# VHH binders against Twinfilin (twfA), part 3

Target 1, 335 residues: Twinfilin (twfA), of Dictyostelium discoideum (Social amoeba) (q869t1)
Amino acid sequence: MSHSSGIPASQELISAFGSANTGDVRLIKVVIKNDELVVDQKLNVQSDFETDLELAHSVLQKDSPCYILYKKDDKSIELTGYNWIFMFFVPDNAKVREKMTYAATRGNLKRELGASHFVDEIYSSNMNDFSKKGYQQHKLHQESEAPLTMEEQQRNDEKEQGLFVGGGGSGMHVHGISFPVDSDASTAVSNFINKKFNYIELSVNVDDEKIIFSSSSNIDIEAISSKISSTEPSFHFFRYSHQHEGENLDSIIYIYSCPDGSNGTKSAPVRKRMLFSSSKANVEQLVTSHNVKIDLKLEINSPSEISEESIINELHPPKVEEKKAFSKPSRPGRK

## First folded at step 9 (VHH)

Design x5
Fold by ESMFold2, look of step 9:
Structure x5 (fold): chain B 335 residues (1-335), chain A 122 residues (1-122)
Amino acid sequence: as target 1 above (335 residues)
Amino acid sequence: QLQLVETGGGLVKPGGSLRLSCVVSGFTFSRYSMAWVRQAPGKELEWVSSISSKGSYTYYEDSVKGRFTISTDNAKNTLYLQMSSLKPEDTAVYYCARDKWTSGSYEDFDYWGQGTQVTVSS
């Protein structure tokens, strides 16, 4: 269901990865430059596998996505060479286009290098997940059940606490509870799902710690930018009715906006920005819990990042020019 | 009734051993990773050890590695911390704690026991 970018691995990258099994390379940092996957950095083994995870942390740039091909100390059971970890760092504050390009490209990168080399994967927006401690947390949670929706988590925790059986209690529990949803916000989501409106805006009341309703309307795609505050964080859902390649489409677009002071915006207080950022998934689930698919998710720092052109490009990326396939060996023939 | 109850603390001489137990009820024990966390007098909480929900992965804070062993018995809904070669700096209240993973970001530990005192006196 994702759109592939068609960005190929460079010959340098393919050669560097293939040669790593005969050398002392610990990691290869991979970035996209000029529509090609290229080697950005290579670092050698310094210590054991887990201690060297700090090298992976050290090559991250706070605002730029990258991949890291990280070599373990154990050799493959079925392949010549070592087992590897595929790492994908995608910081929240990277540009929306860049995040989508890297997300669309990671599958092709793994296939071009040989997916069987990668025995583990770490995908995160948090730099600290690419450290010894972060890896340990990754392994600790790897055996856990699939992620729960906000509602499933609440019901499961209530059942486990025995709340459904009356007045028994063990005192205050300390687990995190997702922000409750105000009744007006619930109504607005229902009206959006039922197509009464094609646009809604939601917010968080930071003092009451709840998701609240801001506005709803029927708008054209070009009006979205004017609905987005340049001073306050906000969440937006928009249903974009359009035509692409002869097909009529109703694309559901989810936009999280967090002004950062760029492009004429004013940065919101850090605490407010953190509370809104932590609510992104919960707000998304208000719509997806009703079996509605979100076709595009955007995280922006300025209203100027949203236009009809930017949305169309993200929904329907331009095709990458076809590259000629390598010729297969041919034998002399005919006689 | 959701409960995490620690037992097994006490007074031990340096070099001695203790086994802490944490009996849990009110949730599916095998669904969550579990941890031991300690607090020495006048100090902040310090993570000690964690174990994955199925027991396949264990991790330790550097100062206890090689001396402490975390384990579980899923049939008894019990988390253990076997402590050996105890030192005076291990003196603390030891808590068991539940960790979970969800689709959103939450705090690492959402439920805590009452704690059990471990005192290593020279």
Scores: ipSAE 0.148, ipTM 0.680, lowest interface PAE 5.3, mean pLDDT 77
Fold by OpenDDE, look of step 11:
Structure x5 (fold): chain B 335 residues (1-335), chain A 122 residues (1-122)
Amino acid sequence: as target 1 above (335 residues)
Amino acid sequence: QLQLVETGGGLVKPGGSLRLSCVVSGFTFSRYSMAWVRQAPGKELEWVSSISSKGSYTYYEDSVKGRFTISTDNAKNTLYLQMSSLKPEDTAVYYCARDKWTSGSYEDFDYWGQGTQVTVSS
């Protein structure tokens, strides 16, 4: 079950979008409220789709992120209804938490409404980009191969990948957004790197928007499961000193745990899960920035998913004995 | 050094036609969107037309729509503006400009030519 790490769409929003495909609605402004994607505003068609882009501009708020579902004038060939533009506005002055939540939810919103409906996407922190002029510039730039700034390159990469949130696997990572690291957490990481401790647990203070220290200790691999909460998301680094095939190894294991209600756990609030998920890469960087390689990355929903056996199997997968294809004996050459 | 050189301006009667050219050097022409901008005496700079690097998208100011045609010849590194049905109101210095790839900037263009004078008068 693809753990949709995003905020779910309300039934109202889904219904509104469906109705808009046959009605006079030009755009739907979507916001996150009470951990749900909801309709904030709907505006009807007034002119052609380019001229009406000014309506998109008019519904934006300077300090608040939002999505705008914008209906084009052309109909889809493949789907019933119109073609749509997905607009994502993230002002620079918005709270980091909000930016992260919206970024992490972007993919989910598209998926829930039907990603194929959206034939174009505009992502910007500038209100002026959501206008007729902005759209034209967008189209002009889509064909341009000019050197991109780092930020533009990142945006382009995200667009090409179809993911605003980068990262392989179930974790949504919001590029460019990082929580500050508390001093205690930094110290814990240092202690881990310096082998003072072979285990550290980190967390995210949601209110302060900081990566914080939870605990550190020296433990055996068997104790890892007991260190993982069944009710709260958490990050774990473990140095596994062991022997494999006669060689002494120190393997670094990074575990992201996010309880989802499965296997006896209590699901954390969706918002909290999103924040933690978005922080996975940043937390990982705390260790890798010290030129330490992570040998194993695990994402789990329950402490029960971690065992010595499971970890060893991941670190050292059993050599699938290449079944020596029995070379069919060469048929004796007919003399 | 990056250079944009406009040519083709002149004096024409109302209803006449002109073709402006802009020869570009110092950068890969085919990678950039280009534009024409004009400035009439005592007036602010006015965008006239833009074309994408591949020519797939063209845009025009409302006042010139249907009368002007923007085009490119990548082999010649040249931007064109075909002007027809010229009006006295079209009298201005016409500049070719390279489109700036900067999101959120009020500056749409980063390089400009010296301009060519177009005068429409009876």
Scores: ipSAE 0.581, ipTM 0.860, lowest interface PAE 0.8, mean pLDDT 86

## First folded at step 11 (VHH; from z1, 15 letters changed)

Design z5
Fold by ESMFold2, look of step 12:
Structure z5 (fold): chain B 335 residues (1-335), chain A 122 residues (1-122)
Amino acid sequence: as target 1 above (335 residues)
Amino acid sequence: QVQLVESGGALVQPGGSLRLSCAASGFTFSRYSMRWYRQAPGKEREWVASISSKSSYIYYEDSVKGRFTISRDDARNTVYLQMNSLKPEDTAVYYCARDKWTSGSYEDFDYWGQGTQVTVSS
């Protein structure tokens, strides 16, 4: 989450983005000038979405941060118009103050234009990442999973060795930290994306080593805690339709629950916890691969950690800083 | 010890086909994106194709689209490049590479094989 910088989007920028969303503009380069987010360049569609990515490269200046609002060719499933990629170029050799200002302003820019328009984001200090090849590598990387650390590998080896030490067993280490996806789970994700359900639960079948469907339904936010097991690890997606500060929002919430024995929960066997933990990113990708942004990710150890209040506080943190208040009358004539 | 071993390079006539293999060892193959590169004599290294860890994303350099097919077999820890309709300009040493896990940059990879020679002539 970024801290607000107080730098507003210009009316010109808001108008240009709205017009571009239904017109022939491919990209809008945005910079900060005189403490305002302004249009620096607009370039029209020349070819298909991927070929035109070279236009993003062409508008970069090697020493200057900028944003690029880049239009895809596919229509939004939620909004009128097209889906967009939010690009943030922050070269290492830019002035430190400028880099921090752009970083702090990124969230406000997305908010003022409507964050739901942006289905993907590319952040880099390397100009070459804002190209066709750069985009392709970005997509490949999003699918990749973190390699195990030496401690995780050692612990995995120790657990497998201890589990099968008895007798003449030929125990094996658990291979991989992600699993194939059952067709029922894929169907459930599609139904969630298409708004047939606002809630789905996914699990892992430890014997078959597959991500599987557990349940789906239409629920209120207050029912989420009751859907979460206090004894079994699980994955949950929920679409929270609500209104905040006059805006109608559909926030997508991803919850990984892994009971660890705290707060009245029971810890699942180590192998099961490891398999679920290793699948977090792959399960997330099931939804994000449909060009859907997850607005909140939570990892919990107990159903009691989830409530309407806790979710609202994470989505919309209370502001602790007040706007300038009406000034007190001055006190004349005192030392 | 991470190792990538390419094989299958040969001399072939124009219009012919070859299948290259890259056997991987020393790492969890299924967690990584893999790619093929080639280097012709006197030229810079050229990206050919990439395949994501779960094969959901597959990309090709424009001159090989429709002729080359990248695939992977996670059970055998092997990535393949099926090359059809070969042309003299496909003559090169072909390298298998593993993408660097910590970066999405197109120039970032951490291990290469020794390469296998493909020659398209006569």
Scores: ipSAE 0.217, ipTM 0.719, lowest interface PAE 4.6, mean pLDDT 79
Fold by OpenDDE, look of step 11:
Structure z5 (fold): chain B 335 residues (1-335), chain A 122 residues (1-122)
Amino acid sequence: as target 1 above (335 residues)
Amino acid sequence: QVQLVESGGALVQPGGSLRLSCAASGFTFSRYSMRWYRQAPGKEREWVASISSKSSYIYYEDSVKGRFTISRDDARNTVYLQMNSLKPEDTAVYYCARDKWTSGSYEDFDYWGQGTQVTVSS
């Protein structure tokens, strides 16, 4: 169950969006305040859909991320009301922590308001993309099937993997939100790759906005559960050396653990959970950038969710014997 | 190598019509959006029209709306600009350009031709 680690929408925001579907509101600017998504500004329809895009540009702040819910002129076929564009502005000079918080909350906001209302999405760090011209460019690019650069391909791949890296459908790329990696963490990863250790734990220092080293050791698979905190989020890499069907395998397991209060755990603060969640991809990249394949990715909320048996089952799912549907003997054709 | 070659520019009378062509080579034409620009003497280059790769989206500068029509023939790797009701203010060198989005940066186009001269004069 993908625990919605996002900041919740205020009732006011939800109500405002609902009302906007039948009213004269063109756009709603949404920001995060006091760990809640709130309405910052509403603007009414002034002209046609494309012309009014300049209003979106006008509400942006150069140093602050925001969402803009933008109403189109066409009505939804499936839902009551209009079609909407989801706009996500993340300026480059914004604080990393803030960028990550907004990134992690994006999905939650869409979900809470009804994702089906949004028929398009614009994600950018450039204010000019939130204009009539920007929108037109967005559409031109969206339809373009131009060869992707290697970097663009990577971004698309990341997007498909649910990683909030890069631009929406328009190819608008927001520079990857990543915490810098502490030297000790880098060293730990290297040691893991070089098989000095078969287990490493990494964390995020929220105050310093860094990926940091927690611990490294050589452990057996049975000890994995004991390495996972019940009170703090953490990242784990484990090399599982084992035999399967006569073959010696070294399986790399990546575990993201985030206590949520279930099964005797203590839930971490929402912001902390969001930062860790947003860092999952970056942390993964620390290992995969060394051309190491991750064989299993796990997300857990409690140490009790992981065991040798559970890991083995995920790595080597039992072959569901395709019950050979007994082909019913073809009824002998009546001559 | 990517090449764009404009043609069709001429001297015409006000109210006349002209059709510009841009022949593309060196890339998969059907996968790219295309643009027309123009530059009048002493003025900056200005956008005139855009057409998406599948022609689903077409946009015009306000001053040419209703008079100009952008189209494309993917089989011939050519983009066209039909210009009707020409005015003296339409006098410019017209450029064909390939639309591009680059990772981390936005450019309206990455390649353009040498241009073709359009002169509207009585």
Scores: ipSAE 0.683, ipTM 0.885, lowest interface PAE 0.6, mean pLDDT 87

## First folded at step 12 (VHH; from a1 with S103P)

Design a5
Fold by OpenDDE, fold request of step 14:
Structure a5 (fold): chain B 335 residues (1-335), chain A 122 residues (1-122)
Amino acid sequence: as target 1 above (335 residues)
Amino acid sequence: QVQLVESGGALVQPGGSLRLSCAASGFTFSRYSMRWYRQAPGKEREWVASISSKGSYTYYEDSVKGRFTISRDDARNTVYLQMNSLKPEDTAVYYCARDKWTPGSYEDFDYWGQGTQVTVSS
């Protein structure tokens, strides 16, 4: 059961969205409350869908992120009901934690409601983008193949790179939001890069919204499992010095560990898990920014999921002997 | 160098029709959305119409809806503004502009022409 890394939708929200396809509802404002996606407001159709976009603008709060499920006037060809626009408002002055939580939950919300209902998406930090004029500009931009300014390119890249939905089944990554790095954590990374230590552990202080230092040491590969917590998420960098096929190798291994209740672990709160998951890329960048290549990336939920053997197998997968399918000798043609 | 050259402006009577043209050069025309603006004497420049790069979307100012039509011919690198049922209030210099999208900006463009004069008078 792929543990949805996002905040779940309430039954009320799911029901409301379903009913909206046959009713007079124009939009549903969705917010995160008590670790659940809930209906904050519903507004009915007043005019055509472009004119009614002013309603979307009117429900926004300048300091709070939200989703708006916005119903278009055209009916879906593939699905029962109407086409919808997914709106994601993230103001710049919102707390980083909130931004990350909403970003990480975006994909989950779409999935739970049915992603195919949404034929368009508007993501912005500017309230004015959620208006008739904003929408028109959005549509013009979508068709534009003009060389994007660096800023536009960056935004487009951010958009295209699905920066909010890490494609891989496991973790929604929030792009663009980085926690500051504590000085001790930076020092630890430097020590790791300079080979003072072959192992470092980093964490996230959720309250302070910072990457922090946990521990550093010199360890053998056999000790890696013992460094993984069964109760708290964490980041690990390990330099594995070993010999393979007669060559001395220093392999850099990056491990994200997040207990989920499996294999005797205690599951961390959903929000905490989301924050850590969203920080994976930023934490990785701490090492890669020093021109160090990461040779192996692992995501695990329990200490039991990592061993010397598992690491070696991932670094050096056994050459699957291509069983040369014995070409059946062509039966000699009966002359 | 990016160039936009407007043409087709004239003196017409109320109720008359005009077709404005804007010839574009110096860039890949088919990749850009295009806009028309107008500026009446003593007034600020105002947006009139927009057309997306592929022509799938057209938008108009409320005062010109139903009377004006924006279109494009990519083979000729030209954007048009068909103006019907012209009114004295439509008197202005009309400008063609290349669309530049900036978040939070509704009337953003990076290049425009010298304009063409449209005068509606009895």
Scores: ipSAE 0.685, ipTM 0.895, lowest interface PAE 0.6, mean pLDDT 87
Fold by OpenDDE, look of step 14:
Structure a5 (fold): chain B 335 residues (1-335), chain A 122 residues (1-122)
Amino acid sequence: as target 1 above (335 residues)
Amino acid sequence: QVQLVESGGALVQPGGSLRLSCAASGFTFSRYSMRWYRQAPGKEREWVASISSKGSYTYYEDSVKGRFTISRDDARNTVYLQMNSLKPEDTAVYYCARDKWTPGSYEDFDYWGQGTQVTVSS
């Protein structure tokens, strides 16, 4: 069951969108309230869809993210109803937590309403982009083969590099939003890098929007499971010093743990889970920025999902003995 | 170095037609959207028309809609502005501009030419 990592749409919103496909509604402003996607405002058609784009601008708030479902004038041949533009406004002054929540929920909203209805998407922090002029500029730029910005390249690289083994959840990494790191957390990372400790645990203070220090210690691999909470999400770095095939290795293991209610755990609130998920890459960077390679990345929901054996198997997968095909004995050559 | 060179400006009578050309060099022309601007004496520069890199999208200022046509020839690295039914109010220096593509920020243009004078007078 692919745990939809996003805020769910209200029935009202779903109904409103359905009705809008046959009615006079031009746009629906959608916001997150009480952990649900709800209709904040609806505006009707006044003119052609390009002219009416000014309506989108008028419903934006300077300090609050929102989605705007914007109805075009054309219909798709393959779909019953109008074509829509998905607009995502994220002002710079918005709280980081809000930005992350909205970013993580974007895909879910599209999915719940039917992704095929949306033929275009506008994402911006600038209110002016949600206008006739903004839309035209958007269309011009879409067609222009712009070189991937360094950020886009990084994003692609991060997507390629961030394969957490075991967690099916496509963590929508909100690019560009990072929580500040508390001094204690930074110190802990340094201590880890300097081998003062072979284990550190970091967390996110949701209220302060900071990466914080939880604990540090020297532990054996067998103790890893006991360090993982069944009720709270957390980040773990572990240095596994061991011998493999006669070589001494220091393997760095990065574990993201997030209880989801399975296997006796208590699920954290959706928002909290989203924030932690979105912070995985940033937390990883705390260690990798010191030129330390992470050898294994794990995403788990419960302490029961990790063991010494499981870690070793992931680090050193057993060589599939190529079953030597029994060479058929060469028939003795007739002299 | 990016260069844009406008040509085709002339004195014409009201109701006349004129075709402006802008020769582009110093960049991959086919990858950029192009724009026309104009500036009348004592007035601010105003946008006239835009064309996407592939020509799929064209946009016009309201005052020139139905009269002006923007087009491009990528083989010649040239953007054109066909102006029909010219009016005295169309008198201006016309500038060709390269559309600026910046991730996350929409600026209108980054390069423009020296301009070509269009005068509509009886």
Scores: ipSAE 0.692, ipTM 0.897, lowest interface PAE 0.6, mean pLDDT 87
Fold by OpenDDE, fold request of step 14:
Structure a5 (fold): chain B 335 residues (1-335), chain A 122 residues (1-122)
Amino acid sequence: as target 1 above (335 residues)
Amino acid sequence: QVQLVESGGALVQPGGSLRLSCAASGFTFSRYSMRWYRQAPGKEREWVASISSKGSYTYYEDSVKGRFTISRDDARNTVYLQMNSLKPEDTAVYYCARDKWTPGSYEDFDYWGQGTQVTVSS
């Protein structure tokens, strides 16, 4: 049961969206209130699809995130009703907590309303992107095979590398959400980079919205499981020094652990899980900014999911011996 | 080196037609959206038209809508601007520009040509 880690939609919102497919509503502004997705505003069709995009711009608040469900003029081929654009506005000046909540809820909102209704998505921190001009630019860029910005490449790479085995959460990294890093955490990272320690654990102080230091030590790979909490989410960096095929390797392993109630763990509160999940990229950057490559990224829910064997297998996947197809013996030619 | 070379500018009478061409080199043309701009004497440069990399989307300034058509030929690395029903107000230097692909950036272009002069006069 994919625990919808997001804030649920109100029945009113669901109903409003349904009605909008047959009505004159152009857009629905959606906000989070009291841990529920609610309708903030509805505006009717005034002009054509592109002209009315200015309405989307007009409902935005400079310092507050929101969703806008925007109805296009064309009807869906697959579904009853119209095609919709999913708009996600996250201003830079918004509170980090709020940004994270909205980011984590985005997928849930789409799912609850029916993801197939949305044929396009605009995600931006710039209000101007939610206009006629902004939309046009968006479309131009979508078709442009321009080299993925490093960030986009990273995103695609992150998507493709499925490296976070198990976390169903659409890693939608809300760009720009970074918690400040505590000095102790920074020091820990430095110590890790400088090989003073081969293991560090970082966490997020939810109240202060800071990345904080938890622990550092020198450990063997066998001890890594014991460092994983069964009750609290955490980030781990481990330098695994080992030999492989005659070569000495230092592999950097990044682990995000988040208890979910499975395998004897206690599930962390949803909000906490969301915050930690959203911080994964930022925490990773703490190490990679020092020109250190992460060789393995793992997402686990319990200590039982990580072992020396599992790590080695991920770092060095066994060469699938191409089973040499046994050449069928040539049937002796009938004389 | 990225190069854009505009051509086709001329003196034409009101109501006339003109086709501008922009030859692109130094980059993978098919991967970029292209734009036309124009600048009249003493005026600011203004956007005229855009075409997406695949040609699926075309956009026009309101004043030229219905009169101008932007198109592209990827095999020739060329973007075109067909201008019909020309007006004196269309007199300007026309520039071809490569669309800047920067997520979240409103910067519309990163490279442009030297321009070609279009004069509409009786």
Scores: ipSAE 0.690, ipTM 0.895, lowest interface PAE 0.6, mean pLDDT 87
Fold by ESMFold2, fold request of step 14:
Structure a5 (fold): chain B 335 residues (1-335), chain A 122 residues (1-122)
Amino acid sequence: as target 1 above (335 residues)
Amino acid sequence: QVQLVESGGALVQPGGSLRLSCAASGFTFSRYSMRWYRQAPGKEREWVASISSKGSYTYYEDSVKGRFTISRDDARNTVYLQMNSLKPEDTAVYYCARDKWTPGSYEDFDYWGQGTQVTVSS
């Protein structure tokens, strides 16, 4: 549902996070160098967690994106060690390429470190949000029920999964809009399930509020990007037949594409983006109701975000032998 | 229209206690974080305390931590500041303010009242 990239966490970063989880480190600044997530800085605890938030501010550079893994003072109820805040700083004046790369890598970083460690998240282009007073405003705002613009409501809906990490604080239930399904779309889904086609595209007719059929074909994984519109939101199902580590697999890939003006696309109208985004679960259910498992779900803003390498990396992420080494050391000499 | 009316200010001896009230009207009180500020004669206004819209989070300026308590009563649309162990340095006009939601800003507010005078002297 979020963007992904093929940029892995370095072994140094995984080890540093594991050690910091039970040690005296306050924060780890993470950057992307040479297509790898690496430690840029580590700063130690100097005071209580709120006062030390000035350390997070102090490591930001006005024109450079970064992540900050920030340790709180309270211990996790369910995990060994402390609770963490995931911070993502993306200044508006950063290069477009950097902004996209960091946005696409955010989810992978959290996943590789263990998303349940992060009980709060701060995402901002403003350095002042990464300070003691900025954090206080963040917490005050989380409870505020100020009027939301449609774009803000959509953004909140898209972050729903992230807001429940770390023990599931109170949250609002979000229900998708249920659209009827046109007969051609139902037929296309059946043909996909019965393997007549390995690719289908579905859409939503905004005026009639129906899920409709767009196209079907048999394609290679390399052709998916060319099937995705640069101007209209769309839904795609692809069956990827491949071999991984001696096992033959038929992986079902579900792609929601919503052009936003990046990478040569044109932004879709807000009403259309809202209706398509609200329909994601209903469109997915068309396939899963036939007892078919979706192996990978992707949300993209541009066809250029889809490649064989990006799909393979999401389906079969590289394993790190010492990934659990960032937890408490229980034994010397992990191999 | 939005109104904030502070009350409860008085002359007290050092070590004494006061409870300030801020009655709010003209807006949906439960949707907003609220703040107290104070301004001593000839000095800049300074932040004292904040409370979130549901009351789950409270924050205090360091010199008042442990002595002052901010609270809210949504049924009465009222914010309170309980001030204990008062010191001469707490002498100021105290203002209630409604938090202005602005990304990246922590000192913004859009309304404050006329204030209530607190004087701590022997």
Scores: ipSAE 0.115, ipTM 0.654, lowest interface PAE 5.9, mean pLDDT 78

